Miniprotein binders against b1l550. Designs and how they scored, part 219

Target 1, 279 residues: b1l550
Amino acid sequence: MRLPEELLERARDIHSEAPSHRIKLDRVGSFGLKVPVEFKGFLLLAEADVWVSLPEGRRGVDLSRQVEAIYELSNPPKDPFSLCREAAISLLEKLNYADSSGVSIRFDAPLQDGESLKYYGVEISSIASDEIINKIRVEILGMTACPCTAELIRAYKSSEIAATHTQRSLGILEVSTKAEHPDPDKLASIIERAMSSPLRTYTKRPDEGGLVIRSLSNARLAEDVVREMIHLFLEEFGHLPEDTHILAAVRSMESVHMHDIYAERSFSLDEIRKEISSH
Short names: E, the ipSAE of ESMFold2; O, the ipSAE of OpenDDE; V2, 0.75 times the mean of E and O plus 0.25 times the DockQ between their complexes.

## First folded at step 21 (miniprotein)

Design lj9 (at its last fold request DockQ between E and O 0.82; V2 from the best seeds 0.71)
Fold by ESMFold2, fold request of step 22:
Structure lj9 (fold): chain B 279 residues (1-279), chain A 97 residues (1-97)
Amino acid sequence: as target 1 above (279 residues)
Amino acid sequence: GMSPEYRKLLLEAFKLIREAMKLLREGNPEEALRLLEKAFELAQRAFELAEDDPFTRLALWLMAQIRELQAEAYKKLGDKERAKELKEEARELEEEL
């Protein structure tokens, strides 16, 4: 019979050994961890990824220390932005062989919708090295109306009834910055406002016989929704550092054609300002 | 939606878990178990109050974490059979997520 204690005393510390091939790794970590957070008074179960860089001379990472770095900070539950940043810093402190660390935290953020809640997707990241880069991605479902269908109805002579087909669209804003993370509710609001603009409708007045224009929603192409997101983002967040990077996108889930429509623009703040000022 | 009672129950459960984890580190598994039994009752009551999936998932996850800590405590007391039962229950709770 072999004693487990004696065997363990003789076991190699494989993680601290040099690897057979001395190649550094950019991200080595634990992904899909469940972590409690407190977001704007709500207690939520988030999903987290944690990682560090691994230098060429170290074979492996101490996974228990990685997991410890975020779980030590997660009780009591705290706001996910502070948790994300503090855990990224703690990873570098606990795993002193790493040049960089990263933490991502994903959750469905609640929004009040009448007497009920609806939810939108949030992913927050902090990447720490000599500096901290903060990322936030917001995804929210909305409804859009087709401007081509609205124009066809106008051409048929309108009535008191407005009609166009509507579709579910996923709006996306992603921001990478050296500043603090933008408020996800404000990003979600920008996306919703870009999608929720009024649509012009055409009706007849009985005594006048003329055409009366009423609005109930604004039909926009996916391209124009993206342009509106950018406009609204610049209005609210134009104060961020000039090297802040943004991605704005819309994916329309169009069942009529059995394919999705997608529009996207990536830019830095200084880039988009130069582009706008050149016209 | 999330009720004030749900929030209060879970925050107290989190507090009892912190205290129990400290007791386990200090070699006091009997007192840790007392706190963990209370924490589980609070988390279970929060689970029953949960009206939306996100709140159900958090309460369920916390119940699983408490069972893992209870298993650790019984292992320190030398009750391997009880520890195994609690660890399996924790796994079953985790699989419902």
Scores: ipSAE 0.760, ipTM 0.926, lowest interface PAE 0.9, mean pLDDT 83
Fold by OpenDDE base, look of step 21:
Structure lj9 (fold): chain B 279 residues (1-279), chain A 97 residues (1-97)
Amino acid sequence: as target 1 above (279 residues)
Amino acid sequence: GMSPEYRKLLLEAFKLIREAMKLLREGNPEEALRLLEKAFELAQRAFELAEDDPFTRLALWLMAQIRELQAEAYKKLGDKERAKELKEEARELEEEL
């Protein structure tokens, strides 16, 4: 039953009313929107979350205006970085009662792997207030080989290349900065280079053998991978502001155990530089 | 992968959708429908050319959006039955995403 459009004009604006409890909310919005983006020449369908703060004196947010804000900016499709920033700013302009806004866009980023595409997870966000904070999270799977088991087998068989168990590992880099979003392909490359070897979708036997040999030659603990990720990150992105915050993490899906191994470090660029310089 | 033709078809469809939305706001639903029909054909062709799931999903989503806009145009024309049919088609396409 569609209510007559005339009834909408007579209805009180519930959202503008004073709430029964005068409490500010940090985030109110629409989550799980579908929006088109253009990422490095690829047209993709992404998921988006949009939100604003709600002052204590307002009962609700105008959700329709939030959705309109992001859709107006999404045709024609544009890069997700600009879309996040521009939408966050537009939300504050359209919803003048909000002191902060945010946009998050999630998709699987295509990466060329020989003749095929592989994908890694990306979440791009911007939060607008008196300043704009840009956030990016990259997740990509790689392979790790255990150095502990390799050492045991080496001690037993005296072989140059010791057999060891291998597992899939999820590497995570999350960066929050007042600068522009870091390039997600560079972040993905850092993660892959920090692991024992990358994963490949399609391998011929010689290529598969080469990947395994490489992994055995670069056996690394989850802890080693995280430290290497941080090291490589500093080399590539050391020019970012000192207040830039980073999360580096690895989740290893252990092949010999029913549980996963997890390692992480959270830090600012200022903190980690001081730590490294002290050694 | 994504073919150059796929990209071209979708970008043209997006353009037609923007123009159709403008026409709808200006009170010209008949001309909007003509553009939306062309946009749907382009999106459908893109769907047929899609070689991977992410590209298929975008084409399907765009087809659904076009059906919703067509339903809005028919509603403005007073054809409630056709508008209802097109909304149902849009829903069916969205369920495949």
Scores: ipSAE 0.641, ipTM 0.872, lowest interface PAE 0.7, mean pLDDT 90
ESMFold2, look of step 21: ipSAE 0.725; ipTM 0.915
ESMFold2 (binder alone), look of step 21: mean pLDDT 88; pTM 0.893
ESMFold2, fold request of step 22: ipSAE 0.727, 0.745; ipTM 0.917, 0.922
ESMFold2 (binder alone), fold request of step 22: mean pLDDT 88, 88, 88; pTM 0.893, 0.892, 0.892
OpenDDE base, fold request of step 22: ipSAE 0.582, 0.588, 0.586; ipTM 0.853, 0.856, 0.856

Design lm1 (at its last fold request DockQ between E and O 0.93; V2 from the best seeds 0.00; counts 0 for: pae E 1.54 > 1.5)
Fold by OpenDDE base, look of step 21:
Structure lm1 (fold): chain B 279 residues (1-279), chain A 83 residues (1-83)
Amino acid sequence: as target 1 above (279 residues)
Amino acid sequence: SWKKVRIKFTFDPEEREEVYEFLKRLARELREKYGLTTLVYQEDGKIRIFVKGDPEAVDKFIEEVLKELEERGVKYTVEVEEI
């Protein structure tokens, strides 16, 4: 049952009232919306968050206008990068009282693995204030083999190919830039190439054996993986603005321990270039 | 009352990046001076400025931006849209 519109004339606009405490809020919005996006020929249902700032003199935000803004832009479905940026701008334009806006979109990205699919996690964000800041986070699983255990076993048994423990490791690249969002497939590829080996959705027995042997021949510490990720990132994305900020990280789900090993480096492109040039 | 304006600039590609950095700085100064909300971004080969706030302040913002561009001698086309 829809209430009569006439009631709106008699009812107070609660959102426009002065709050009891005059405090600005940084982000107010709707979180966990579902929006369709088109990505690499796939139609995906993504999760989205939308928000704006709220000034000290206004009690609440107009949430309906925020939701309308993103859904108007979601039909027909478009790429998530354009949707994110355009929605952030639209929010800032539509909500008079907001001095900043933001959108975040999350989904699993399909990646071909032979005749099957594997995937990586993606979170795309755009924030509009005085400029637009674009953020992307990519997460993908790979395999690592421990070089320390391999060295111990080699010393013990004098084997050319030493056995070692292997485990799944989650690689993470997060990029924040005033440029366009970096290509997520390229970011995922960098992470996979930094690991001892990639994961496969399915393997035949000879392929599985080959995958393990490859991993053993490329044994890497979690620290090695992060450093390799940074190196490969600089080769591919060194052209981004100098104020671009990067987080490179790995979480190794160690198979000999009950806990994980974690390593990370946060840096700007300017900072890391200076560091590398000094050596 | 609120006034909202979209400004679209077309510059020579050779000068566009330099002008873009200039406009970002200028917009930042003017937004602080007049208490405005501004957004400067590039899309479709155009530099875009969105500005909103008090109508008189918005008008002053636009006037000052155009004046500064004229003083720099930059050739451009401009489209102004009130939304």
Scores: ipSAE 0.750, ipTM 0.924, lowest interface PAE 0.6, mean pLDDT 93
Fold by ESMFold2, look of step 21:
Structure lm1 (fold): chain B 279 residues (1-279), chain A 83 residues (1-83)
Amino acid sequence: as target 1 above (279 residues)
Amino acid sequence: SWKKVRIKFTFDPEEREEVYEFLKRLARELREKYGLTTLVYQEDGKIRIFVKGDPEAVDKFIEEVLKELEERGVKYTVEVEEI
């Protein structure tokens, strides 16, 4: 049933009223929207959240206007970074009462893996207020090989057994910056290069054997992976604004334990440069 | 009532970053003075300002921004669009 449009002239505009309790809200919006994006030649169905601030004197947000803003920009599909930034700006322009707006977009990013594909997780956001703050989080799985167990096994049968426990480890880089979003493929590459070995979609037996042997020669603790991620990040992205904030972390699904091991470091570029230059 | 304006500035590339930091500081000062919402960002090698609020306050904001740029002696071109 569709109600007559004439009722709009008689009904209270609930959203424009003052609330009973005059309290500003920081984020009011629509979360879990599905939007198409074009990423490096792939058409993907991403998840998006959109929001604006709501001042203390306004009871509700024009939610349909928020949803409309991002969908207008998503047709035809465009790259998710442009969509994210443009939608955040559009929300601030369209919603008169808002003093800030934000958009987040989440998708699985395809990566070329030889003759096949693999993927990693991406979440980006843009927050518009007096300026634009861009955030990106990249998560990708790799392989780690425990150096402690490897050394014990070497000592036991150094010429006859090359073994240690290996596991999938989830590497995480999260960057918040006033500059444009860093390229997610470069962030994913940094994480993979910090691991004992990347994961592959498939390998033939001889190549698989070689990969495993190489991973044993690159045995790394979760702590080692985080430190290497930071080193590699600074090599590639040290030119970003000094107040850029980074979180580097690893969650390792240790194959011999019932629980995970976690390591992380957060820092600004200014902070870490001072720390490193003091040695 | 509301007035919403997009402002687009083109500056020489060698001065653009210094002017960008100046405009961000100026916009923050003026938004507090006049009770406005402002956004300053860069796009396509240009500096963009969005401002919204009371029509008289928006007009004063634009006037003061242009006045400060002229007094600073910075060479620029500008496009102002009311939306």
Scores: ipSAE 0.683, ipTM 0.911, lowest interface PAE 1.3, mean pLDDT 91
ESMFold2 (binder alone), look of step 21: mean pLDDT 87; pTM 0.852
ESMFold2, fold request of step 22: ipSAE 0.652, 0.628, 0.654; ipTM 0.902, 0.896, 0.904
ESMFold2 (binder alone), fold request of step 22: mean pLDDT 87, 87, 87; pTM 0.856, 0.855, 0.856
OpenDDE base, fold request of step 22: ipSAE 0.672, 0.681, 0.689; ipTM 0.899, 0.902, 0.905

Design lm10 (at its last look DockQ between E and O 0.91; V2 from the best seeds 0.00; counts 0 for: pae E 1.8 > 1.5)
Fold by OpenDDE base, look of step 21:
Structure lm10 (fold): chain B 279 residues (1-279), chain A 83 residues (1-83)
Amino acid sequence: as target 1 above (279 residues)
Amino acid sequence: SWKKVRIKFTFDPEEREEVLEFLRRLAKELREKYGLTTLIYQEDGKIRIFVKGDPEAVDKFIEEVLKELEERGVKYTVEVEEI
């Protein structure tokens, strides 16, 4: 049943009323929308959040206009980076009372692994507030081998390739910049190359053995992985604006303990360049 | 009443970054002065400014931006669109 449109003439516009408490809100919107995006030839169903600011003198936001804004831009499906940026701008343009807007889009990105697929997690966002800030977070799993245990076993039992415990580790790169979103495949590659070895979706027995030997020959602490991620990031993305902010992190799901090892560094490009140049 | 305007600037690529920084500072000053909402970004080789607010304030913003660019002697083309 659709209510008669004439009722709109008689009904109060609740959203435009003055609130009982005059307080500005930073973010009001719809979270957990599903939107189609095109990524590397794949059509994916992504999760999206959309929001705007709300001034102290307005009771509520026009949620329908927010939802319309992103879906208008989602047909036909486009790359998630353009969608994110364009939707953030559109929200700010459409919602008169908003002084800022934002969009976040989350999905699993396919990554070719021989004849199969693996994946990494992606969350992108764009915030329109005086300027546009673009953010991307990439998460991908790899494998680490412990160098400390390897050294102990080598000392105990002479071996060219010392046994050690191996574990799955989650690598994280988060980048916030006034430039365009960095390439997520490049970020994922940096994380994988910083670990002892990548993970594979499908391995034959000889390949599996080779993967483990590679890890043992490239044993790394969680701290080593983070430092290597930063090093590789600077080589690939050192051209970004100096005010670009980066978070590099690793969560190692230690196989000998019930808990994880975590390491991180947060920095701006300007800050880290000064640090490295001082050594 | 609300007025919304998109301003699109085309600058010489060699001067674009310097001009962008200038416009960022100017827009900050003017939005605070007039109580406006502004957005500056680059797209398709153009610098874009979105401004919204009181109609008279928006007009003053546009006039001052153009005046300051002229005084600086920057060569540019501009498109102004009310939306």
Scores: ipSAE 0.729, ipTM 0.915, lowest interface PAE 0.6, mean pLDDT 92
Fold by ESMFold2, look of step 21:
Structure lm10 (fold): chain B 279 residues (1-279), chain A 83 residues (1-83)
Amino acid sequence: as target 1 above (279 residues)
Amino acid sequence: SWKKVRIKFTFDPEEREEVLEFLRRLAKELREKYGLTTLIYQEDGKIRIFVKGDPEAVDKFIEEVLKELEERGVKYTVEVEEI
């Protein structure tokens, strides 16, 4: 059933009224929308948030118009980075009263793993406010091997045995920049290469043995992983604008402890270069 | 009432980044001067500006941006679309 459009003439437009309390709002929108995206030949169901600013003189946001903006662009499905950026621009264009808009899109990105697939987490956003700021967060699990225990075992009775505890570690890179979003696969690769070894969907026994031996030869503290992520990031993405902001972090689920270890560093490209050049 | 305009500039590639930073600074100044909302971004090798607000203020914004580009002596083409 569709109500007569003539009712629009009689009903108050509640959203366009002034509010009782004239307070601007920074983000008003629809969160948790399901949108289809196409990523590297895969059709994925992503989760999106959309929002705009709301000035102190406007009571409400045209929420249906916000939802229309992203769904119009999502049919047919397209790559999530284009969808994110285009939707943010469209929101600012469509909602006259807004002085900023934003879109975030989250999905599990497929990654080739031998003859199989694995995945890593991706969240992207684009904020349109005088200019476009693009953010991407990548999370991927890897394996770390503890160098402290390895050294203690080596020193014990002058042992030649390479042994230590290993654990899953979650690596995180988050980049906020005026440039286009960095390639998530490259960010995931940086995180995996910083670890003692990658995780595999499955292995046969000889391949598993090789993987474990590799991890022992590449033992790293969580702190070392973060530092290596930063080093590798600067090699790959040092060309980004100097005010690009990065967060590099590891949460290590230490197999011999009841708790996790966490290490983190945030910086701008300008900041980290000055720090490194002082050594 | 509201006026909304998309502006698309094509500049020579070697000048594009310098002109983009110039336009960002100019747009920030004019946005605050005239009470406008602006967005500047680069897409497909072109610089795009979206501006909205009071019709007279939008017209002045466009006029001043084009004037400053002419005074700078930068070669460009421009497409202006009211939406």
Scores: ipSAE 0.612, ipTM 0.889, lowest interface PAE 1.8, mean pLDDT 90
ESMFold2 (binder alone), look of step 21: mean pLDDT 85; pTM 0.824

Design lm2 (at its last look DockQ between E and O 0.85; V2 from the best seeds 0.00; counts 0 for: pae E 1.6 > 1.5)
Fold by ESMFold2, look of step 21:
Structure lm2 (fold): chain B 279 residues (1-279), chain A 83 residues (1-83)
Amino acid sequence: as target 1 above (279 residues)
Amino acid sequence: SWKKVRIKFTFDPEEREEVLEFLKRLARELREKYGLTTLIYQEDGKIRIFVKGDPEAVDKFIEEVLKELEERGVKYTVEVEEI
C-alpha cells in the first residue's frame, strides 16, 4: 500500500526533532548494503556501510537519503575507490546536519595466478570531514616454512635433505592516510613477497616442487614476515604523508600445533623512520 | 535553512600544493569563526571546497576566501555552484 504524499505535510518529522537526551553520535548509518563494483575488469559484489555524524540536537538520521547517496553512484558499476570517496562526499553534501560522513566497501579481489585466478580480501573506507581520510585493509594467504625445525633437521641430516613444517599464513596490511588509497594489488604483493612462498590455485608436480624448494630456501618466523612486510611497504609507499598510519600483521596457522601464531606492529611513517634511524 | 556551495579552483601546477596548504589553513580558521562545515580535497588536478551552514556565514566564507586569494596574487580560475 502506498500512502498519500500529502500526509507528509501533516505528520511530525520525527527525525528532525530534538532527542530526549541531547547526546552527539559519531556514526549513524546503514550497514551491510550490497553494491556492484568494477575492479580491474571484473564485476564484483561488494558489501558497503554508510554513515554520518549526528549532532546532539537531532533525534534521527534520514536513512533513505544516505542509502540513496551510494546507490545513485553505484549504477552503472564503477571502481570501488571512486565509489567510496564520492559516496562519502555525497553523504556530507546531502545530510545538512552532519559534520562528518563515512563509507566502507568490502570485496574479494581477483588476482592473476598463472592461467587461473586467486582471491584476497579488501576493505576500503573514506571519511569526509575537514579533509578526506582513506583507509585500506588487505588480507592475503601465503605459505611460511618454520626455520627452527628446518635448522634442527639440517643439523640431523647428513645428506643435506631439507625439511620443515609449512603452513598457510594470513598477512594483513592496513593503511590510513590522507593520500589516495594504496593499490590493493601492490599491498597484496608486499605481503606475498614477505612470505616464504605464495600460494597457488593449483600446481603441476614440477611447480609444486619449486614452491616447496622456495619455501625451504626462504624459511621465516612470523615475526620476520611482519618485519619484511614493513621493509617492503616503506620501499613502495614511504612517500605517503608522514602521519600515515600502518598496521602490519601475520596470523600463521602452524601445521604442527592446535593454535595459531600472531605477530603485529602498528606505526606512523614519522614514528618508524625515527626508530630505524636510531639503529 | 541551509546554504551549500561547491567551489572549484584551478591553479598552476607549480603553485598548487602551496596554495592547497594555504587554503586548508584559511578554511579551518573560517569554519571555526562562522560555525560552518567545510571539506577540502583535490580531484583531477583541481582544488575543491564544499561549505555548508548559515546562508550569511557561507557567503562571508566565500567572500573571504576569494579576497585572500586575490591579495595573495596567485593566478587561478574559479567555479562556484550553489546546490
Scores: ipSAE 0.619, ipTM 0.889, lowest interface PAE 1.6, mean pLDDT 91
Fold by OpenDDE base, look of step 21:
Structure lm2 (fold): chain B 279 residues (1-279), chain A 83 residues (1-83)
Amino acid sequence: as target 1 above (279 residues)
Amino acid sequence: SWKKVRIKFTFDPEEREEVLEFLKRLARELREKYGLTTLIYQEDGKIRIFVKGDPEAVDKFIEEVLKELEERGVKYTVEVEEI
């Protein structure tokens, strides 16, 4: 049943009323929308959040206009980076009372692994507030081998390749910049190269053995992985603006303990360059 | 009442970055002065400024931006669109 449109003439516009408490809100919107995006030749169903600011004198946001804004831009499906940026701008243009807007889009990105696929997690964001700030978070699993246990076993039992415990580790790179979003495949590659070895979706027996041997020959602490991620990031993305902010982190799901090891560094490009140059 | 305007500037590529930083500073000063919402970004080789607010304030914003660019002697083309 659709209510008669004439009721709109008689009904109060609740959203435009003054609130009981005059307080500005930073973010009001719809979270957990599903939107189609095109990424590397794949059509994916992504999760999206859209929001705007709300001034102290307005009771509520026009949620329908927010939803319309992103879906208008989602047909036909486009790359998630353009969608994110364009939707953030559109929201700011459409919602008169908003002084800022934002969009986040989340999906699993396919990554070729021989004849199979593996994946990494992606969250893309764009915020329109005086300027556009683009944010990207990439998460991908790899493998680490512990150098400390390897050294103990080597000392105990002479071996060229010392046994050690291995575990899955989650690597994280988050970048916030006024430039365009960094390439997520490059970020994922940096994380994988910083670990003892990558993971594979499908391995034959000889390949599996080789993967483990590689890990043992490249044993790294969680701390080593984070430092290597930062090093590789600077080599690939050192051209970004100096005010670009980065979070590099690793969560190692230790196989000998019930808990995880976590290491991180947050920094701006300006800050880290000064730090490295001082050594 | 609300007025919304998109301003699109085309600058010489060699001067574009310097002009962008200038416009960012200017826009910040003017939005605070007039109580406006502004957005500056680059797209398709153009510098874009979106401004919204009180109609008289928006007009003053546009006039001051153009005046400052003229005084600086920057060569540009401009498109102004009310939306």
Scores: ipSAE 0.750, ipTM 0.923, lowest interface PAE 0.6, mean pLDDT 92
ESMFold2 (binder alone), look of step 21: mean pLDDT 85; pTM 0.828

Design lm3 (at its last fold request DockQ between E and O 0.92; V2 from the best seeds 0.00; counts 0 for: pae E 1.53 > 1.5)
Fold by OpenDDE base, look of step 21:
Structure lm3 (fold): chain B 279 residues (1-279), chain A 83 residues (1-83)
Amino acid sequence: as target 1 above (279 residues)
Amino acid sequence: SWKKVRIKFTFDPEEREEVYEFLKRLARELREKYGLTTLVYQEDGTIRIFVKGDPEAVDKFIEEVLKELEERGVKYTVEVEEI
C-alpha cells in the first residue's frame, strides 16, 4: 500500500528539523549497498558505502537522494575508480547542506593464474571536500619461509637446502593521494614479489615442488617483506605527489605458533625519501 | 536559498598545473571568507570548480576568481553553469 502523496504536505519534514543537540556529524550515509562495476572485462557485484557530512542545524540526511546518486551512475556499469570519484562529486553537488562527501567500493579483483583465476581484495575510496582525495587498499596472500629456522636446521644437518616452516602471509598496501588511484594490479604484483613466493590456485605436482623450493631459496622475515614492498613501491610509484600517504603491512599466519606476526610502516613519499637518502 | 555553480576552465597544458595549484589556494581562501563549500578538481584536461552557498556569496566568489586570473595574465576559456 502506497501512502497518499498528500500526506507529505501534512507531515513534518523530520530531516530538516533542528536537532535536539546542535552537533555536526562527519559521515552520515548508507553502508553495504550492492552496485555493479566493470573491472578488467568482468562484471562484478561490489559493496559500496556512500556518505555526506551533516551540519549542526539539520536533524538528518536525505538517504534516498544519496542512494539515487550512486545508482544513477552505476547504469551502465563502469570502472569502479570512475564510479567512486563521480559519485563523491555528485553527492556533494546534490546534497545542499553537505560540505564533504565520500564513497567506498569493495570487491575481489580477479587475477589470471595460468588457466585458472586467483584474486586479491580491493577497497577504493574517494573523498570530496575542498579537493578530491583518492584512496586504494590492496590485500593479497603470498607465502613466506622463515630464514631463522632454516639457519638452525642448516647448522644441525649441514644441508644445502634447509627445511623450514612456511605459512600464508597477507600483504597490504594502502595508498592515499590527490592523484588518480594507483593501478591495483601493480600494487598486487609488488606485494607478491616481496613475498618468498606467490600462491597458486592450481598446481601440478612438479609445480608445487618448485614453488616450495623457490620459497626456501627466498626465505624472508615479515620485516623483510615489508621493506621489500616499500622498495618496490618506490620504484614503481615514486612519481606520485610527495604528500601521498602509504601504509605497507604484512600479517604472517605463522605455522609454528597460534598467533600471527605483524609488521607495518606508515609514511609519506616525502618522509621516506628523506629517510633513505640519509643512509 | 542555495546557489550552485560549476566552473570549467581550459588552460594551456604548459600552464595548467601551476594554475591548478593557484586556484586550489585561492578557492580555499575565498571559501573561508564567504562561508562557502568549494571543490577544485581536474577532469578531461580541464580544471573545474564547484561552488555552493548563499547566492550573493557565490557571485562574489566567481567575480574574485575571474579577477585574479585576469591579473595573472593567464589565457583561458571559461564556462559557467548554474545547476
Scores: ipSAE 0.740, ipTM 0.919, lowest interface PAE 0.6, mean pLDDT 92
Fold by ESMFold2, look of step 21:
Structure lm3 (fold): chain B 279 residues (1-279), chain A 83 residues (1-83)
Amino acid sequence: as target 1 above (279 residues)
Amino acid sequence: SWKKVRIKFTFDPEEREEVYEFLKRLARELREKYGLTTLVYQEDGTIRIFVKGDPEAVDKFIEEVLKELEERGVKYTVEVEEI
């Protein structure tokens, strides 16, 4: 069952040897680990990746030490942001030969939705090298309503139908910063507020009608949803370091087409401010 | 042969951000000079430095960081923990 520890004296330490090809590797690790986290009062089973750099002169990574680093910190369960940051630091401390380490944690974040819950996607990471760089990606579905079709229907003189096509759209905000991770709920809120209407877990018919009316009142092109995301982001997070990098995007599952529409903008805070101030 | 050290600095809050940027630049310079791995970050109102590498090089890193802080005239307290 368990082999004698004395055998370690006789066996080659394969991992500490030099490789035949002296090529450094940027990320070597254990991916797809199941870890418990506590997020805003919810106990969730998250998925984590852990890695370190491997220098050209070392053949392999001590994989058990990598896994140990994050599991030691994950029981009892704690806040995923703390776990992510602390594990990245611990990896760099434990694995002598590494000059950088990283941890990513993915989970579906619960969000209060009236008397029920809904969920949105979160992936966070922390990279430790010279300093810590934190990244967060939030994805949440909303409803969009096409303003082009709405205008055509409004202009049709013999029609009294206030209508357009509506569809689910996936909004994306991704932030890379040297500051602490932005609150994912605030990022999700920015995305939803940029959409024509939020989606609900369930509605009764009067509430459903209200959502559709809201979406028609806020009909927006995918391009303008992205622009609104950026505006709202700057309003709430403009205080972050100037070299903070953001990606704002929308993938719209257009209900009248066999294909999706996509719009995207990436920028640093410094870049976008210069762009806006030039107008 | 490895030495690993955690350093915790406490500075006056008014100076912390300026000193943090300075320590990041200094640590980057010294890691190249001595072949060390360093990490500089903030936590709980303190500035933390983790350094690892050859024991003599780690000792020189710590000595030079403290010397540069003294030359800069910055008031601080420090805790050093070998791990």
Scores: ipSAE 0.666, ipTM 0.905, lowest interface PAE 1.4, mean pLDDT 91
ESMFold2 (binder alone), look of step 21: mean pLDDT 88; pTM 0.865
ESMFold2, fold request of step 22: ipSAE 0.619, 0.629, 0.645; ipTM 0.889, 0.897, 0.901
ESMFold2 (binder alone), fold request of step 22: mean pLDDT 88, 88, 88; pTM 0.868, 0.867, 0.865
OpenDDE base, fold request of step 22: ipSAE 0.656, 0.670, 0.673; ipTM 0.892, 0.897, 0.898

